Miniprotein binders against q56419. Designs and how they scored, part 157

Target 1, 326 residues: q56419
Amino acid sequence: MEGRTLEEVQEEVFKRHGVLVPKKELEDLAKALEEAGLLLTEKVEARLKEEEEKLKRERPMRLAGLSYPEGEREARAFLEAFRASYPGEGEEARVLLMPHLEPSRVPEVYGAALAALEKTPPPERIYLVGVAHRPLKEKAAALPVPFQTPFGPALPDLPALQALDALLPFELFNTPLAFREEHSLELPLFFLKGRFPEARVLPLLVARRSPELGEALKVVLRDFPGLLVLAVDLSHVGPRFGDTPLTRTLAEEARRRDLGFLERLAEGEPEAALAFLGANPTRIDGVEVVASLLPLLRERKGKVLAHRLDLEAPTLSAVGAGTLVL
Key: E = the ipSAE of ESMFold2; O = the ipSAE of OpenDDE; V2 = 0.75 times the mean of E and O plus 0.25 times the DockQ between their complexes.

## First folded at step 12 (miniprotein)

Design e_15 (at its last look DockQ between E and O 0.94; V2 from the best seeds 0.88)
Fold by OpenDDE base, look of step 13:
Structure e_15 (fold): chain B 326 residues (1-326), chain A 116 residues (1-116)
Amino acid sequence: as target 1 above (326 residues)
Amino acid sequence: GDLIERLEELAEEVIRYLKEHGEEELAREIEEQIKDIIEALKSGDTESAIHILTELAETIARVLHRLGAPEELIYKVAKLLARVSEEARRLGDEELFRRAWEAAIKAYDAARELLE
């Protein structure tokens, strides 16, 4: 563990165990490593600096060969299999809410997203809004570099990113290291790039609700039209998240919260969706993203295509995932 | 503190650009107004300072547009106005917030027009 970053540890844990360590656990681990003198070495700092410099040029794949195939041919077969896992037909999306959970856990939910994308005309650009599982310096951030995928690099829309930055009261281009291992962008991007190989991307992360982001994006979308994608998971319940082991009652509550949230979004009532969650006792992941994008979600009617609460048996915990088109 | 720093940085760039393009008198006037605004911000007269800054920034955006300035510089003015709008919001001045935000959009539109 000497000289490893928290992110490297997370990757290693994910690689070895297929488990995404929660932010809190990562923080605790970081603290433990710091206390052990393992994190704050000159060597670690130098390595982080080097990685930050690399992120000025490109964001490499982190989950290739783990969550999805590295090779293009195999990756295409992967997409086809996931599409096949959803028996329904999609609808055209102007806004797509989809998960960022490990694809193998909720294949039909990703399949539903692919079904929607089949009915969606190829966009010039995709606004991909993920959840920051690491701290950001600002409420939101963007990384204006190519993201590597098995289908080639997802190129950034630099003009649109610049326009967006111009309308924000904070620096949009902040905390590049937060993007290094952020699966909330990498996993949905695999599916999006596979379906729309020519689309440019705006990779965005939200750490805290930013109403300014939604207002700025509303203006930018006028001049830079594109597909808006919310890459968010839903409920997080069980011991990994501070609850008792999953019970029927807890699972029913998680599903109720997830579906109630998605249905209100489908009705074009994002404020009602947020209000419905209250204190968010089941820890729906996407609340800060939705709260940031209210101006873009209002009065848009759509449809819930898929939902699943997936059990992680080793921890008796569960995570909700859904696909919504607007 | 962040607003002041961003204002100083932008002012230097704008003043330099204006001097290079023959607007020396205007550059001097802007420099003087920026100094006054910064002093007002430091003294705690934030509301008045933000009002004046909004008007000044709008004027700067128009002048830069007229001169055919790089879009990046005009975008910086839009961003300053966005920052000002957020300060107005924090102060609870909804009217000033709206005005500054609308000004930011106008500055943004001005930059976009030069690119088309």
Scores: ipSAE 0.854, ipTM 0.942, lowest interface PAE 0.4, mean pLDDT 91
Fold by ESMFold2, look of step 13:
Structure e_15 (fold): chain B 326 residues (1-326), chain A 116 residues (1-116)
Amino acid sequence: as target 1 above (326 residues)
Amino acid sequence: GDLIERLEELAEEVIRYLKEHGEEELAREIEEQIKDIIEALKSGDTESAIHILTELAETIARVLHRLGAPEELIYKVAKLLARVSEEARRLGDEELFRRAWEAAIKAYDAARELLE
């Protein structure tokens, strides 16, 4: 009842329903609702604390049976179907940009990523950098535990994670709960673990641009070489994202910005890619990750393998996804 | 703040290690400098304090490396230097920003050598 008096509530109830509720009954109801809300909050907080402790040991699958099959045999067939949806050949990647959008929405974009992985020697480790969808305590975070997949656990590279933490001016491991439901890691990891079952993983999230993360990773990658994966989506346009209704013009602009961004990255010009977006009016998801990783992207040339701006018909909105190898 | 807390924790461990390895005089000298640095940080003389802290942390990293200290302890010195580098950047001290970052990498490299 913030900002409204009980008399105002009483008057509105009478106006709408023709019943005059005594002020005391409204006061008692408001108090009871407040007390019930506090108790519910305490119960939820206790359960989240328990889940946080579990996440310090492992990160279970959350999307098995929803976004990908739970069983290993079905999961392998799923990978092959996605590869088949992209009829082209890949290129060897030292850096791979791939989406985290629901795989069934952009099958050929994930297929292109698989094609790139076919040309890529199995890495000792994968630096998997996603986008935090829940708050982090710092600009970036990691969770140094096994991530379960239908292909077995993706094991953390603990020495590389410790080395990375040693070069950061903030605590890297202090937001375990942010990983609980984080699909930007889980969805790409399914594909990566399926192709590189022996690679260890550095599961990283970025919430806000962190130039210090990029500088630290430059040093760590020198000593712990591996595959760098930017698990990011591109434009987000339409009413679901706060825009006017999706039009052909807005969709064309979103596609142009997606491709212009990717092309500039492919030329080894990540600062130019960011400048091209300006205020980022189509809300390209990857901006904070790219801005964090500039030292790792400069002068690294490559190729855009796939792109789709996928329509969400029920919301008249669209999300872009792409595959870039560097 | 956070820098003071991290420095206090590292100092306790470093001083204990030096005393256990026969470096009592060096431990005393380092303890006195750390105390002065913390007082300067608490008084708001941050830029001068982090210049001195950078030199001290470089010395600590070299000494720990020569003594064959656990690499985890040297990693903590590297992390302290990374924190100093970020504070220098916030203050606009470009020279110290670069120096502290280079020192962080050197401490990191020293820890890596001990693992090899």
Scores: ipSAE 0.856, ipTM 0.944, lowest interface PAE 0.6, mean pLDDT 91
Fold by ESMFold2-Fast, scan of step 12:
Structure e_15 (fold): chain B 326 residues (1-326), chain A 116 residues (1-116)
Amino acid sequence: as target 1 above (326 residues)
Amino acid sequence: GDLIERLEELAEEVIRYLKEHGEEELAREIEEQIKDIIEALKSGDTESAIHILTELAETIARVLHRLGAPEELIYKVAKLLARVSEEARRLGDEELFRRAWEAAIKAYDAARELLE
């Protein structure tokens, strides 16, 4: 009945089944369905409010048993297997760009991130910046609660989060429900907590470009030094993402586009990295994150440790993933 | 509208704190200056209002710091200045943005100096 009049419904039933349903019966049915819909809406709203209240206390694991093991022992073995998938030594990171794509699809890229973390002194806190996959009330948001992991809860850095909120022109803690199911935070956090179990976390989501966020973070990082992590995927190509089927030529173009972007970031030229992307079907996830964090990325040189374009043969699609240390 | 509402809320809290800590005369001066700023915002003299508000907020942050006020209250002054700086950016006034943003950082720094 959605988008149709009662007269259109009556006519369709008559044409298909040769039955004329009296208008009064259709009106009664429509009222019953509308009343049921209102009751369902009230129940959904009550459930969402209950979930929002729960999120004020903690953020439970959603992908345990699916993307990573639930048990601590199994989780540690899983993490070490990812490290083993990368043959390199890594480099110290003050800023780490890593993916949030399903880890099993790009194990060597996560392995490179783990290698970088091995060379990095344990930070007191991690600024974990992911991409909002659900609408936020503001350009960015944070959730100031413990995030559960197989390695124990990742505790929020409340003083640093309050300091950040004080320098923003909007309420930082504005959309708790957006964090209930957010793999761009949960998947990197699994690896970060496994390597830095004592580090507190600032779990941040970016939905739209927020220069205010980067400006505020630059000030907060001065007083609350820590590791900045950009949890972003690279090129998204093919029908899964609203584009044409992947060809060898398009795949090579996506690889060159990803690497050109990362290499410009590695030279401390984030504006040049964004300009390099131009208008192109091979969209990069996290452009809004990089654009928001410009003050933290300028003049910071580093190295691309790994890159992979992961191919989904059944959908003729691909997603790029990389590890960059700055 | 939003800036006026947030300004009124913060002004009430600051004025109450100042009166409780023996700064009755300054509280009266702030109350009158806030009324002038709100009138300027309502009349569309937004750029002048933002300039005056930035200077007033800097003064408030300095006094709250001197009195050893809770960091939460000084953080609220910093946040108001962050909102003011964003309004200046929306107006295309880059110089006013920088002044207000610098004032926000100074208020933030004042709060940090008092935190244990």
Scores: ipSAE 0.826, ipTM 0.931, lowest interface PAE 0.7, mean pLDDT 89
ESMFold2 (binder alone), alone request of step 12: mean pLDDT 84; pTM 0.822
ESMFold2 (binder alone), look of step 13: mean pLDDT 84; pTM 0.819

Design e_16 (at its last look DockQ between E and O 0.91; V2 from the best seeds 0.86)
Fold by ESMFold2, look of step 13:
Structure e_16 (fold): chain B 326 residues (1-326), chain A 116 residues (1-116)
Amino acid sequence: as target 1 above (326 residues)
Amino acid sequence: GDLIERLEELAEEVIRYLKEHGEEELAREIEEQIKDIIEALKSGDTESAIHILTELAETVARVLHRLGAPEELIYKVAKLLARVSELARRLGDEELFRRAWEAAIKAYDAARELLE
């Protein structure tokens, strides 16, 4: 009832329908609608609180049966099929950049990550750094609980997470609900847990660049060595991402930006990689993670193993994915 | 706001530990300096306050390590220093930023030695 008095509403109803509704009845209706809205809000708040409490104990699979098989045997066969989609050999990684895009869209890119893991000694722990798709209370966050996978739970490295929190100017454990639907951790974790079933995990999200996170991680990695994984996608172009419809020219630009970014990272020049993107015209989503982790990427040379700009014909859009070892 | 609350909480815990372990003089000095630091923060003399806080926290971390304090308590001192370091950076005090960060790492290292 925007901009009308109850008396005006009453008069209009009488004019159109021949029924005079007492003002009291209109007031009662307005109050009932308001109370119904408050009740709905209370139920939503109660559900979110319940979900938050559950996430303080474990993070369940959300994409089993959708993006990967739920059963362990089928999941292992799925892993091997993805490895087979990449005909090349990997290289040992101290740092691995891999995608979080739906695996079926870029099978050889995930296969390249598996090839790198084959050459990588099993780490005691994995620093898994994804991109927050929901707001965080701080620039970055962690969730210190088991993450369920078809290969069993990926256990948190609680001592390393506590150590990391001790070196941050903000509370690291700050937004459990942001992890509820976060595929940028779940999808890479499936592949990582499948290859390193004994490794513990530091599940980390970056919402906004955090230089302090990179500085703290440099200290923590000294004492808690492990594999650093940047679980990021590259260009996002087309109408799904607030862009014009995909053209050959836009796709070529996205590929050029993706590869130029990855190649500069592979040269151990992360600042140059960021500078190359400028205003980030193709919306590479790895930028905030790379900008946070500069101290861990400088002077670390490596190789781009795979790249694909995956086209979405129905939406006239595309997303880039790559695999980089350092 | 949040720094003052964190400082008060940590100071209470540290002071109790020091008194229980024969560091009465240091505990008294910390009580006095914390009052001065909080008053300076409330009055807007923030840069001076965090200079003093950095020196105090570094001393506290060394003493706690010498006494074999719970590692988690020393981690709290390291975290306070990380907060001070970030505040110094935001204020544009590059020297204090680096000094406080180095102190945070030293406190962290002390805690790590106790966890070994």
Scores: ipSAE 0.832, ipTM 0.933, lowest interface PAE 0.7, mean pLDDT 91
Fold by ESMFold2-Fast, scan of step 12:
Structure e_16 (fold): chain B 326 residues (1-326), chain A 116 residues (1-116)
Amino acid sequence: as target 1 above (326 residues)
Amino acid sequence: GDLIERLEELAEEVIRYLKEHGEEELAREIEEQIKDIIEALKSGDTESAIHILTELAETVARVLHRLGAPEELIYKVAKLLARVSELARRLGDEELFRRAWEAAIKAYDAARELLE
C-alpha cells in the first residue's frame, strides 16, 4: 500500500504478522532503502500481497519436517507412536479439547486425543477452533481453502462455512494472512486428518471473545453436524511468557489452575470454568475460545483424559496441555 | 457508517431481483422505507431503525424464498439481520437482540429450505 506513513506500515505489519517493529528501526531501514532506490512500504506491501494471493488457493504445510514427518508413511508411524504413548482407552467425543503446542513435548496428551478419536464415529466435518497468534481484523476468522497435510489435503466444508458466514455480524473470511503461519490449526489438523481422512474441515481462529460466533455455530451445527475441536493450550508460566522463573509452587499452582478449569468444563459448566480462571489469573490462550463457544459447552458433561505441565528447563518456563472429551 | 453502506448495497440488489421477478409492490416498499431507516440510524433512533429493518428483512426473506431466489441472496439478508442483532446487543437491548437474531435464523432457514 504505497505512500503510507511509517506508523501505518508499523500498524499493518503488526495487524498482519503480530510483530511490532520499533519506529526508529523502520525509520533507519526506510532511509537505507530509499538510498538504495527502494522504499520499505513498497517492499513490505508487495510481499504481503503475494502471500495473500497464494492463500486464495491453498494453505501449505509450514511445520512438516519440524513438528511432524512430511512423508505419509513416516507420518502414519509418528501418529501411531503418539497413540501408543497413552496407556488408557478413549471416550467418544462430540466436543474434543486438545493442545496445539509441539506434540513431542506432550506425547501422552496427544495420545489421549487420538484414543478419543479412535472411539468417535467418523464425522462428516470437523469444526477446528484454534487461537489466533496474530491479530485478526475481526474477533474471529476462517480460511476456506484446502489445508495441506502429509495425509493429503484437508478440504474445506464450503457450504457449512458459507452458512456460518451468513449468521455472523462480520465477514468470516477477513484475515487470510493470519492463517499462513498458525500452529494452533496445523498441529491438531495433522492428528485429525490422520484419523478422519474423509472429514471436511472448518478452520476457525478466535482472537477475542465472540459470543456471536458461538450463537451462529449452534445454529449451523444443527444443519451441519460434526465434531467440535477446541485446539487450546493451558497455563503459560515463566520468563518466556513475561513471568518469574518456574518454581515448584508456581508449577503446582499452574497444574491446579489447569485441572480446575478442565474439571469445570467436564461438568458442563463453562461459565464456572471462566470464573475460576478470573479468580486465578493465568496466560491460558483457551479462554477466548471457551468464552466464544459457551452455547456449545453448557450442560455437556465429559471427562479429562490427560493433563501435563510441560517443563522447558532452559527458560525455567512451562506450558500446560490437556485432553478433554465432552 | 458501514451498516448504512451495506444496507444500501443489499437494498439495491434485492430491489433489482424483486423487479425482475414481478414483485413491484415490495420493491417500492423497500425504496420508501430504506430512506426512513437510514434517517433513523443517522439521527440516533437506532431502536426504531432496528425494529423496522427487522420486519422488512423478514418479509424480504419470505418473498425471496417463495421466488426460489439464489441461496446467496437470502444469506445476505440473514447476515444483515445478524449485523442488526449485534447492534442491538451493543445498545444493551436484550429483547431487540433476540427479535433480530430470531429473524436472522428464519432468513437462514429459508435459504436452507432451498437447494442445499
Scores: ipSAE 0.847, ipTM 0.938, lowest interface PAE 0.6, mean pLDDT 89
Fold by OpenDDE base, look of step 13:
Structure e_16 (fold): chain B 326 residues (1-326), chain A 116 residues (1-116)
Amino acid sequence: as target 1 above (326 residues)
Amino acid sequence: GDLIERLEELAEEVIRYLKEHGEEELAREIEEQIKDIIEALKSGDTESAIHILTELAETVARVLHRLGAPEELIYKVAKLLARVSELARRLGDEELFRRAWEAAIKAYDAARELLE
């Protein structure tokens, strides 16, 4: 553990055990290790600084060979297999809500996303909005660098990113280290880049609801049209998230919350979707993202293509995932 | 405090640009008004400060556009207006918020027109 970043630990745990440890747990562990004098050495700071400097140039793959294949040929076969896992047809998307959960856990949900993308004309750019599982300095952030994928680098749309920054009351380009290990962008981006190799990307993270982001994006989208992608998971229930082990009752509640949320979004009523969740007792991951993007989701009607509540048996916990087109 | 610092930095940059491009009168006006705005902010007259700043920034954005200034500089003006709009929102003044936000969009549009 000496000299490893939390991200490296998360990756190692993921690599070894196939379990994505919640960032909060890792932060708590890091804090405990810091308090133990083991982590925050000058060496760790120097390494973090080096990693931050690297992130000024590119964001490397972290989950290649773990969550998806590193090689392009194998990656293409992976996409085809995931598409095949969804037996239905997609619909054209102007807005796509898709998961960022480990793909192997919910293949048909990613398959539904691919089905939607098949019916979607190639966009010039993709606004990819993920969930920050690490603290950001601001409510939202962007990383204006190429993201590596098996299909080549996903290049940033710098003009559109600059335009967006100009309309935000905070610095958009903040907390680059939060992007280093953020799977909420990396996993969806694999599928998006595989389908739209020429599309530029705006990789965005939301930590806290920012209505300003939605208003700014509404203006920017006028001049820089593109596909909006919400990379969000749904309910998180069970011991890993502070609940009792998964029961039929808990699972039914999670599904009810997930589907009720998605259906209201499909009706073009994002405020109703948020209101339906109330205190969000099943911890739907995408709440802050949706709350930030209300101006872009209003009055857009669409369809729920897929939903799954996936059991993590070792922890008796479950995570909801869905695919929605608008 | 952060807003004041950003305001001062942007003002210096704008003033320098304007002087270099023959707009000396406007540069002097900005210098004077920025002092007044900062004093108003420090004294707690935030509403007045926002109003004056919004009008000044709109004028600056138009002049910068006319001069063919770099889009980045005009974007900084738009961003300042966005920050001001958020301040107005936090104060609960919907009219000031709307006015500042509309000004931000106009400044943004001015920058975009120079790129197209």
Scores: ipSAE 0.847, ipTM 0.938, lowest interface PAE 0.4, mean pLDDT 91
ESMFold2 (binder alone), alone request of step 12: mean pLDDT 82; pTM 0.797
ESMFold2 (binder alone), look of step 13: mean pLDDT 82; pTM 0.797

Design e_17
Fold by ESMFold2-Fast, scan of step 12:
Structure e_17 (fold): chain B 326 residues (1-326), chain A 116 residues (1-116)
Amino acid sequence: as target 1 above (326 residues)
Amino acid sequence: GDLIERLEELAEEVIRYLKEHGEEELAREIEEQIKDIIEALKSGDTESAIHILTELAETVARVLHRLGAPEELYYKVAKLLARVSEAARRLGDEELFRRAWEAAIKAYDAARELLE
């Protein structure tokens, strides 16, 4: 009824259904709906405030028992099964690009990431850069608290996070609630913590291209060296993502698009990788992360270890996933 | 604007700390230079503002070290310079951005050397 008079609403109901609703009943209904809406809003606001306060202490697991096992022993067996899904040896990584898609859908891709981690010396800290699936107050954010995992809490690297915050033109710890349910951090972190249980973490989210983040990270990494992990998915194709239903031709195009992007990153040419994607960069959620981290990706050569385009048959849609070491 | 407000807030904090620790002459110099920086920003002379602020930040960092100042003050100076660099970038002035960003790194480096 926003922008309509009560009498106009009454006339429309009579015209459509042949029933004259008394004005008082419409008024009473409008008041009841408004009152219910206000009560629901107040309850939601109170719950969000409570959740935000809890996030000042720790970030609990949200996907345990769903995407990975809750128990440490079961989680270890699960991780080993993913490693076994990739027949290759892996390569040492200074920068690792890995997916954040549901692991069971692309086990060989996560297995390739695990293979790379096996060849990588244990880092003192991991810069884990994911994609914000909820709005951030700024272009990027971090949450400086322990993240719970089946392997114990992944502890934040507070000195490195404070150093990073000092070099940014915005408050880094700006949107705690965006981390409450964020699979682009939680799913990669499960694998990273399982492999490097002693490493501290900088959990970072990118919502929009932030060149200032990459510039600041380049300086911070000099003083606080560590493993840089880009937790990004590749092509998003099909109706679920606002595109036409998937065909074999479109799937082949998506695979070539993903591999062309990854191959250019592997040559140390991130600007060329972004240009290769052309006019539809937002269909790959990793675009904003790569665009933000350009100073860290230039002139770093590496290797694409795995790639898969995972089909979601019910929606005729697909998501690309890959593992790249630099 | 937002940058001027943040500059005034940090300047007040630094000036108060310096006065409380016997550096009254430096506190007065900072107060005067902050007025010059604000005037330059209001007149659109961003280049002069960046230059004065860069030199001031180095002096402040050195004195804060001698006074045994808390970690938070060192990083606040670097952050202010990072905000100045973004203001320059939004203006499309790549040269001013570069100078402001180099100043931010310099202040950060001074802070890190003092903290380690």
Scores: ipSAE 0.664, ipTM 0.813, lowest interface PAE 1.2, mean pLDDT 86
ESMFold2 (binder alone), alone request of step 12: mean pLDDT 74; pTM 0.643

